# Ledger of designs, part 52: VH-VL binders against q9nrl2r1430to1533

Target 1, 104 residues: q9nrl2r1430to1533
Amino acid sequence: GGVHELSAFEQLVVELVRHDDSWPFLKLVSKIQVPDYYDIIKKPIALNIIREKVNKCEYKLASEFIDDIELMFSNCFEYNPRNTSEAKAGTRLQAFFHIQAQKL

## First folded at step 21 (VH-VL)

Design n5i
Fold by OpenDDE, look of step 23:
Structure n5i (fold): chain C 104 residues (1-104), chain A 124 residues (1-124), chain B 107 residues (1-107)
Amino acid sequence: as target 1 above (104 residues)
Amino acid sequence: EVQLVQSGAEVKKPGESLKISCKGSGYTFEDHWIGWVRQMPGKGLEWMGMIYPGDSDTWYSPSFQGQVTISADKSISTAYLQWSSLKASDTAMYFCARKTFDYKSGYLEYFDYWGQGTLVTVSS
Amino acid sequence: EIVMTQSPATLSVSPGERATLSCRASQSVSSYLAWFQQKPGQAPRLLIYDASTRATGIPARFSGSGSGTEFTLTISSLQPEDFAVYYCQQYDDWPYTFGQGTKVDIK
């Protein structure tokens, strides 16, 4: 049910945030530090925003939650070349997510 | 309800150290930047810096770089502003403020909630 | 840093009258401009963000306009509780910077 799903989303976000490879995803990219980021990425998102949405019960379906997480990774891979630390972290974190998401 | 509650007024002498605090509640503390603003007596507002408690990413205004230390303890939802050696010129009101994000309107980030302020008086 | 300049320094207005406050940036800050109200002994209160969006709970008589380098805060009909100091603040670049403030007092 909805309550169980919400709890599952909360727990998964906690696990993602605590993961060693979460550092590129904890918060929105700073346009000050990365001036061209928002010229390229049109739907920015981060774990803090996703957690906020979970806390506000904005995800009615697991697919909506998963879509936002996948968008987060997609943005990372779109902006960062494969050999960057960000992309490598994203690859590992996404793999972790995919395993955990099977429990949803 | 989102709240930022700051520590009480301080009366100090030049050369003393000081650490004031700002405790957040009613939201996920580690997911929002906390900024510090100085207001000297009868003067305007000055951004000192900000910290993201989730990863301790910290930004200082050039004018305050090396003059103060901003830190946070996310386990108790508290941000700190500290001096190693106070000067009389540090006499001021200090505010903390939360940076929010509007993910429904272009993911705008702005400072929405403020602490009540901490008055620091430094005199011989 | 981006310098924010407010004018006038003091604005004397009668209750019920329109108040117009100006804020100029030394370089473009796009729409990353906020307005704050501060009363004596109180913390600043957010009025407007993104140049023209009223914060939650802010009366409709407050409105913000402008983009780039020129911004305006308008109070359509000044109420007794509106006499205060108003600050603009850019958050387009670090360090974030405030204007020096405009004091709105009673004529």
Scores: ipSAE 0.897, ipTM 0.950, lowest interface PAE 0.5, mean pLDDT 96
Fold by ESMFold2, look of step 23:
Structure n5i (fold): chain C 104 residues (1-104), chain A 124 residues (1-124), chain B 107 residues (1-107)
Amino acid sequence: as target 1 above (104 residues)
Amino acid sequence: EVQLVQSGAEVKKPGESLKISCKGSGYTFEDHWIGWVRQMPGKGLEWMGMIYPGDSDTWYSPSFQGQVTISADKSISTAYLQWSSLKASDTAMYFCARKTFDYKSGYLEYFDYWGQGTLVTVSS
Amino acid sequence: EIVMTQSPATLSVSPGERATLSCRASQSVSSYLAWFQQKPGQAPRLLIYDASTRATGIPARFSGSGSGTEFTLTISSLQPEDFAVYYCQQYDDWPYTFGQGTKVDIK
């Protein structure tokens, strides 16, 4: 990826953050509020971290950006049972992401 | 360049209200926790609380809960610390600080950028 | 809340010599320990996080060690600009808490 892809990454992250179902993904899960989270999830990530990596031009390939977004959803589904509000939000946001990622 | 610019020094009387500010620049303001630290004259540092501007998630240290209000306006990249009624014991230097995430060495979070401080003097 | 206790309160060291500052936590904070430097009239400056990792731009003469409840900041060759108060801070549990500080005086 070039400058064109980095602009598209920025736009896509903004779209994800603005989505109604972004609330579980805006920032890292608190180890104080959720003590066992980091015993289970070893590669934590959130939209704020992904946006910081985009802003610092740390993604060299579109696949690296997509992998971090998919990791974020995978963590959600690994930690949260499918009937939880978090997992349901993750399912909806992931579907939205797949549609928007076609623009990359 | 990440910068935190705080509002200027204040001289107030007991019972007056006050709202001091911390404006962030050079980064996506809504994506980073901003905390407030008090330093009374000749004393050490105390965490007062912190806020995540993206969703207004706000945490207070127990000794400051109910004593101050922490808020943020992400549309102007500014965090606030507010008193409804100042006391002489509120005389102190107040710092804001921004949290950073180290995603390369273990996904650690820590406060690394600091404002220059706002001196608040409350006297009769 | 986790009480952080620093020693000594004041440390006098000649330039070029080694300074050793101690910090004890009232319960384990694992490696969630930071060190800050503060000079008169200035904001704190982050030196060390994760007990032993130097923050960006911090000279190699600053090193941190320890885990659990016992932590040490070492300045291997004290420079004139190292005159300051040093604070440890735990960030394992809320509220985050600082030690009371160690003032380093250079002879």
Scores: ipSAE 0.749, ipTM 0.914, lowest interface PAE 1.2, mean pLDDT 93

Design n5k
Fold by ESMFold2, fold request of step 24:
Structure n5k (fold): chain C 104 residues (1-104), chain A 124 residues (1-124), chain B 107 residues (1-107)
Amino acid sequence: as target 1 above (104 residues)
Amino acid sequence: EVQLVQSGAEVKKPGESLKISCKGSGYTFEDHWIGWVRQMPGKGLEWMGMIYPGDSDTWYSPSFQGQVTISADKSISTAYLQWSSLKASDTAMYFCARRTFDYKSGYLEYFDYWGQGTLVTVSS
Amino acid sequence: EIVMTQSPATLSVSPGERATLSCRASQSVSSYLAWFQQKPGQAPRLLIYDASTRATGIPARFSGSGSGTEFTLTISSLQPEDFAVYYCQQYDDWPYTFGQGTKVDIK
């Protein structure tokens, strides 16, 4: 915790949202467009929800924030085959995240 | 405090264009869908469409596809509903509404906050 | 499109009595069902989402039940301020659709 960690979490979320490969992660997957998604993914998460949790000071530890971000990527790789555009975007964004997270 | 503030009432003639607005405050505007609902005089409610301001993902109800344009400018936290050529049958009350999520109980999504409404009157 | 049908069209109930409103979907909407209240000249107010979850600040006298195609809104002790039109809305599939409304008149 504390104020400096929450500001760092906010800044990191802003950088993730800005990244070109954020498009699969901005909002929850639509059950209308992807009818079986919620049969497979039981703990859905997206950048908009993570930002809401940062804004409401829901993360007490950096590890909790990191766990939600990693859950987001894990869901992407669990649902999407490796050669899909979604999985490739996830791989690139995750690599970017790992570089930025070392600054925490 | 979350608020949606709509632009004021409009009196127009058939064939004129119109763009009405819905300004959101008290939350991260780009992270929430904004939908538009029409209520014709003395009638019920009907969804027109919705937009996710973060990526401009836009969905129209079939009856309104090609009849209106829904857009957003996230830099000023504002969503828009626009007609290129109004008809008398467009006379109605128009509401905007925000979709939110309940991430504490299974990520339920629903429309929780509504604008005050914009009355549009189209008469010759 | 999923058609939502409400019954009755109008309901006359004395203050303090129970009001029961029904909503039927043309196909299963699971629990993706909301109830709204609308008073004359006002925006709709969310009462219930997920079929049975009360929205923040909604009095306990409002309860929702049902799943699939059949849903009920119950007002356990009708108050004078509950005179309004009530709409059910499915949000299982796009376009989202409202029922035609039930007008609750206070006797």
Scores: ipSAE 0.787, ipTM 0.917, lowest interface PAE 0.8, mean pLDDT 93
Fold by OpenDDE, fold request of step 24:
Structure n5k (fold): chain C 104 residues (1-104), chain A 124 residues (1-124), chain B 107 residues (1-107)
Amino acid sequence: as target 1 above (104 residues)
Amino acid sequence: EVQLVQSGAEVKKPGESLKISCKGSGYTFEDHWIGWVRQMPGKGLEWMGMIYPGDSDTWYSPSFQGQVTISADKSISTAYLQWSSLKASDTAMYFCARRTFDYKSGYLEYFDYWGQGTLVTVSS
Amino acid sequence: EIVMTQSPATLSVSPGERATLSCRASQSVSSYLAWFQQKPGQAPRLLIYDASTRATGIPARFSGSGSGTEFTLTISSLQPEDFAVYYCQQYDDWPYTFGQGTKVDIK
């Protein structure tokens, strides 16, 4: 994308990372700590990976960037029951994201 | 260009404290684990532990648990390894290394870049 | 911890020859296996990750194979700069562990 779009993606990722509910999403789930995670989640992703893709200019369209963010949340809700701290954090962070994404 | 630059060689006496550093550049420091590896003179490599600067999640190898402290300051892209009381047996080369992720090949995480090493000599 | 055992301890080969290094894990590490090269006074350099994927900038003469508990690093035609110590490392379980190393020296 253009320089302005890249800047917008960078800023949004920073805001997501700084959010209080970002803790489940900062990095990939450890297969050591969660042995069955990757048996269930086939397209793992996290904010650090998304930021790296932004830094490498791999998102040519805003929709591609949004798709990865939504995938991140989808993975969270697929693996974590609704009453877990992870799912609750994800719900709040996703709501925040949806508001911020309107500015893209 | 990704680089890890470690602090200079140290000459210490037993009982002294020490904190060595590893500064990352050329990438988003807080988004990659930093590991520490010990190599005693003429010996092999030993993982000591690793830290994720983004949330300070820290793992220690059992042999080094309680023996050293690993920390990071993401504001200056620096990771640390420290001893409260050095022993002669701590004499070794210490390397820091960055763990990366190959998102094009699944969820593969591996250590790709290494610091130049910090030589620590502890003797009476 | 998972114990990594390399063989042989020392491998003497002539320039241009094929070198085959072995690495065995005490339990399956799937493909979470890396190979490193280290020369005196230098930091380890990543050669192979995921058991068989060559790292960026690594010459094609280096190749890795294997899965589970048995792994092999092959140098198809040794160059003068390839004489060094080679380590395998598993990252399937914590703590991560290295093999004791194989020294490749000139025959």
Scores: ipSAE 0.910, ipTM 0.954, lowest interface PAE 0.4, mean pLDDT 96
Fold by ESMFold2, look of step 23:
Structure n5k (fold): chain C 104 residues (1-104), chain A 124 residues (1-124), chain B 107 residues (1-107)
Amino acid sequence: as target 1 above (104 residues)
Amino acid sequence: EVQLVQSGAEVKKPGESLKISCKGSGYTFEDHWIGWVRQMPGKGLEWMGMIYPGDSDTWYSPSFQGQVTISADKSISTAYLQWSSLKASDTAMYFCARRTFDYKSGYLEYFDYWGQGTLVTVSS
Amino acid sequence: EIVMTQSPATLSVSPGERATLSCRASQSVSSYLAWFQQKPGQAPRLLIYDASTRATGIPARFSGSGSGTEFTLTISSLQPEDFAVYYCQQYDDWPYTFGQGTKVDIK
């Protein structure tokens, strides 16, 4: 870890949030609006939670951070059919993430 | 230190407009819902609505829909509650509150920090 | 909307004694229930969320229990600073709703 690794996580999260395709991932899916989501997705995660974990120094290894980001995409693809706007946004944001993650 | 600071007390006449504010600090403001709660004199607590500043997703309780406007400006970490035309029945204490998540015990969401309250008095 | 009903309206208790406050929901709210304390002129303070989880900094004498439609807040040994109004609040469905409050008075 150290200061360099923590600032890299923070900057990567900022870049993900700024990306046009972040809209499905900014906050947890609402159980009120999507009642069956939490019957299907058992490990929910979103960019706001990931940013909070970075801010609180919860990630001790880069692999832990990467695992949460990949979980976020995996949840999207598990819940949403491939042709939905959500899944398409997830595919594009994941590709962007993989490019940025090479810098870690 | 997480803190919500509300604008000061207001004394208004019926028919006047009003916008009160709630400024958040010590956390990433855009990543947390802000809700508004009314407490009429000598009465209990009522949720009015809430907003997610990150995308402006806004929910109103049915009895407050069309009666107030909830908004946020994430660039200055501030949420607002606004009336276009106050009534005497709007006399109350108004609180803002921040929602958070417990990602260590099941990703639960709940309101943890509250502003100090803004007293609004509407009288002839 | 989900109606939350608290009982009793007022509970008179001696310092050092146990207080038991009840909250009933008009339909199941699972464990999406919080308890708040409010003193005159102050904002509500979160005590309990998820029916039984104490919020950060809340003393161990406060405990919550229940699920579904029936919930209880227990204060095991009342301190002078605990005399206040207590509200339950469901956050299972929108709009979120509070009970009418239970005032805990010195006996």
Scores: ipSAE 0.762, ipTM 0.916, lowest interface PAE 1.0, mean pLDDT 93
Fold by OpenDDE, look of step 23:
Structure n5k (fold): chain C 104 residues (1-104), chain A 124 residues (1-124), chain B 107 residues (1-107)
Amino acid sequence: as target 1 above (104 residues)
Amino acid sequence: EVQLVQSGAEVKKPGESLKISCKGSGYTFEDHWIGWVRQMPGKGLEWMGMIYPGDSDTWYSPSFQGQVTISADKSISTAYLQWSSLKASDTAMYFCARRTFDYKSGYLEYFDYWGQGTLVTVSS
Amino acid sequence: EIVMTQSPATLSVSPGERATLSCRASQSVSSYLAWFQQKPGQAPRLLIYDASTRATGIPARFSGSGSGTEFTLTISSLQPEDFAVYYCQQYDDWPYTFGQGTKVDIK
């Protein structure tokens, strides 16, 4: 049900945020620090936004929630070269997410 | 309801240390930047800095770099502004403010809620 | 830093009249411009963000316009509660900066 799904989404977001590799994803990239980011990434998203959407019950389907999380990782891999700390963190966090998402 | 509640007025002497607080409620504290703004008596508003409680990322205005310390304790939804050694010129009203994000309208970020302010008076 | 300059310093207006406040940026801030209202002894209150979007709960008589370096706040019909100091603020670059304020008082 919807209520149970929301709780599952909340819990998963908490686990993602607490993960050691969450640091690239906690908040939106600053255009001041990364001037070209938003020229490349057209659908920016971060864990704080995803949590906000969860809190506001904006995810009606698990697929919508998963899509936003995957978008977050996709953005990271699109902007950051494979050998960067951000991309490496993203790879690990995404693997963690995929395992946890099976419980949804 | 989103609220920022700041600590009470302070009366201090030059050379004393001070730490004032800003407690957020009604939202996920660690997911929003908290900024500090100074307003000297009869003067305008000045951004001092801001902190992201989720990772303690902190930005200072150049004018305030090294002059104050901004910190946060996300476990109690509180941000802090502190001085190691106050000066008379630190006499002012200090406001905290929350930075929101509008992910439905181009992911806009702006400061929407403010604390009531903390008056700091420093005099001999 | 980006310097924000407001004009006039003081604007005397009669109730019911239109008030026009100007804000200029030393360099382009795109639309990352907010307007705040501050009354004595109170915290600033957000009126407009992104140059032209009214914040929640803000009366329709307040409107913002402009982009780049020139911005305007308009109060179409000044109400008694509108007499206050108004600040513009850019958030396009760090450090964020305010204009020096425009005081709107009663003529």
Scores: ipSAE 0.894, ipTM 0.949, lowest interface PAE 0.5, mean pLDDT 96
Fold by OpenDDE, fold request of step 24:
Structure n5k (fold): chain C 104 residues (1-104), chain A 124 residues (1-124), chain B 107 residues (1-107)
Amino acid sequence: as target 1 above (104 residues)
Amino acid sequence: EVQLVQSGAEVKKPGESLKISCKGSGYTFEDHWIGWVRQMPGKGLEWMGMIYPGDSDTWYSPSFQGQVTISADKSISTAYLQWSSLKASDTAMYFCARRTFDYKSGYLEYFDYWGQGTLVTVSS
Amino acid sequence: EIVMTQSPATLSVSPGERATLSCRASQSVSSYLAWFQQKPGQAPRLLIYDASTRATGIPARFSGSGSGTEFTLTISSLQPEDFAVYYCQQYDDWPYTFGQGTKVDIK
């Protein structure tokens, strides 16, 4: 993508990170705290990693950026039951993302 | 260029308080853990703890739990290590280090960059 | 905690010779093993992570091998700047722990 598109990715990541429901997604799940996480989730990702990829200009298409964000939510819903605080936060943050993504 | 710059050497007496700092630059500070390592004179390396500046999640090694406080101010890209009451046995070199991640190789986190160290001398 | 044991404590090697350093873990750490180099008055420098991956900028003469409980750092041809203390460190479980170090000095 162009400079304008890259800036849009940066801005959206900042908005996601600053959202009240970003706490389950800021960093990778700890293998120590959740020993079975990586037995279930095979493509782990978090907002810090996504931001790193943006900073390194690794997203050439908006669809690639969106795919990583959706993967992040998919992982959350795969591992966490619907009634958990993590899943509930994810649901709200994903809704926010879908609205903001219209600006891309 | 990634850099961690620590505060200068300290000479203190037993019972005094102390807060040393580690400032990160060249990367997004809030997105990487910062760890603290102690090295007593002529001895090996000991992990004290680590903090994630993005949410202030903090881990302590059992030997250091309750002995020190680790904190961070992401607005100025700085992590801190502090004592409320120093002991002679706290005399040591203290290093901060950044934990990075290799997202291209799955779950893989490791400490890659280190501060230059802060020498703390505690004596009567 | 996981105890890391390095051997030998001191390794005397001539320039140009091969140096082999060992690190043993009290329990399996999988490949979550790093090697660091430390010179007097300096901070540790990352050499190897994930047991066998060289960090950026590390010369090819440094190599790591092993998994589980037994690990090896090899310096294929020791250079003058390689005389230092080397530490292994596990990051499989908290607290992270270092070996006691191996000092590589000149024979």
Scores: ipSAE 0.911, ipTM 0.955, lowest interface PAE 0.4, mean pLDDT 96

Design n5k
Fold by ESMFold2, fold request of step 24:
Structure n5k (fold): chain C 104 residues (1-104), chain A 124 residues (1-124), chain B 107 residues (1-107)
Amino acid sequence: as target 1 above (104 residues)
Amino acid sequence: EVQLVQSGAEVKKPGESLKISCKGSGYTFEDHWIGWVRQMPGKGLEWMGMIYPGDSDTWYSPSFQGQVTISADKSISTAYLQWSSLKASDTAMYFCARRTFDYKSGYLEYFDYWGQGTLVTVSS
Amino acid sequence: EIVMTQSPATLSVSPGERATLSCRASQSVSSYLAWFQQKPGQAPRLLIYDASTRATGIPARFSGSGSGTEFTLTISSLQPEDFAVYYCQQYDDWPYTFGQGTKVDIK
């Protein structure tokens, strides 16, 4: 990716973090509060980690960035039943992401 | 480069309030937990609590629950530790520390950067 | 609360020699164990996390080992700048807790 692509990744993460439905995704799930989470979710990820990877220029392709964002939502839907607040927030944030990702 | 800069030393009397600060720079402040550690004169280290500035999620060690308030203002990249009523036993050095994550070696979190410390002296 | 116990309280070692510091947890902490160095008037400095992983910029003479309840910090060929107090810390469960420290002194 180029300079414009890196700036676009940065802006998209900022928009995701600022969205009202970002709350399940801001940081990794606590193994202390949710002991079984890491028995089920083997590739954990969250917006703070994704932003760190953007800041360190670790995404070489837009597809790598998109894959991490989609993994984040996939983990949410795998762990949380569809009727939970977490899954509902994930659905709305994912829809928002798809709209914003068209700008990439 | 990551830096944590704490507010200066304080000399206080029992019963007074105090708010000390820890300003982070060189990283995305709201994306990392900030913890507070007490060290009494000539003694070891003790975790007081921690806060995630991104959502204000706050954890206290049991001995400090209700004794101090930990807060953050992410708009100015600053975490705070405050007392409503100081005691002589609050005389200590106070450190802030940043928690980070190691996504290259696994999904591990640990405290990597520390502030320089704030000496608080409370004397009757 | 997980109690961390360090041994010995003080370790007298000549420069160039090996120092071995022990840390025991009151219950398993898996590999969620860190080692810190602290000199008077200074903040703690992270040496080791995940029981054996050196933090950025830490010389190879520092090595950590162990898992579960028993952990060791080894300083091979001790240098003058290594005389300090060393703390182990578990971060498996909240509250995170430190050992009481081991002071490494010049013999």
Scores: ipSAE 0.715, ipTM 0.907, lowest interface PAE 1.3, mean pLDDT 92

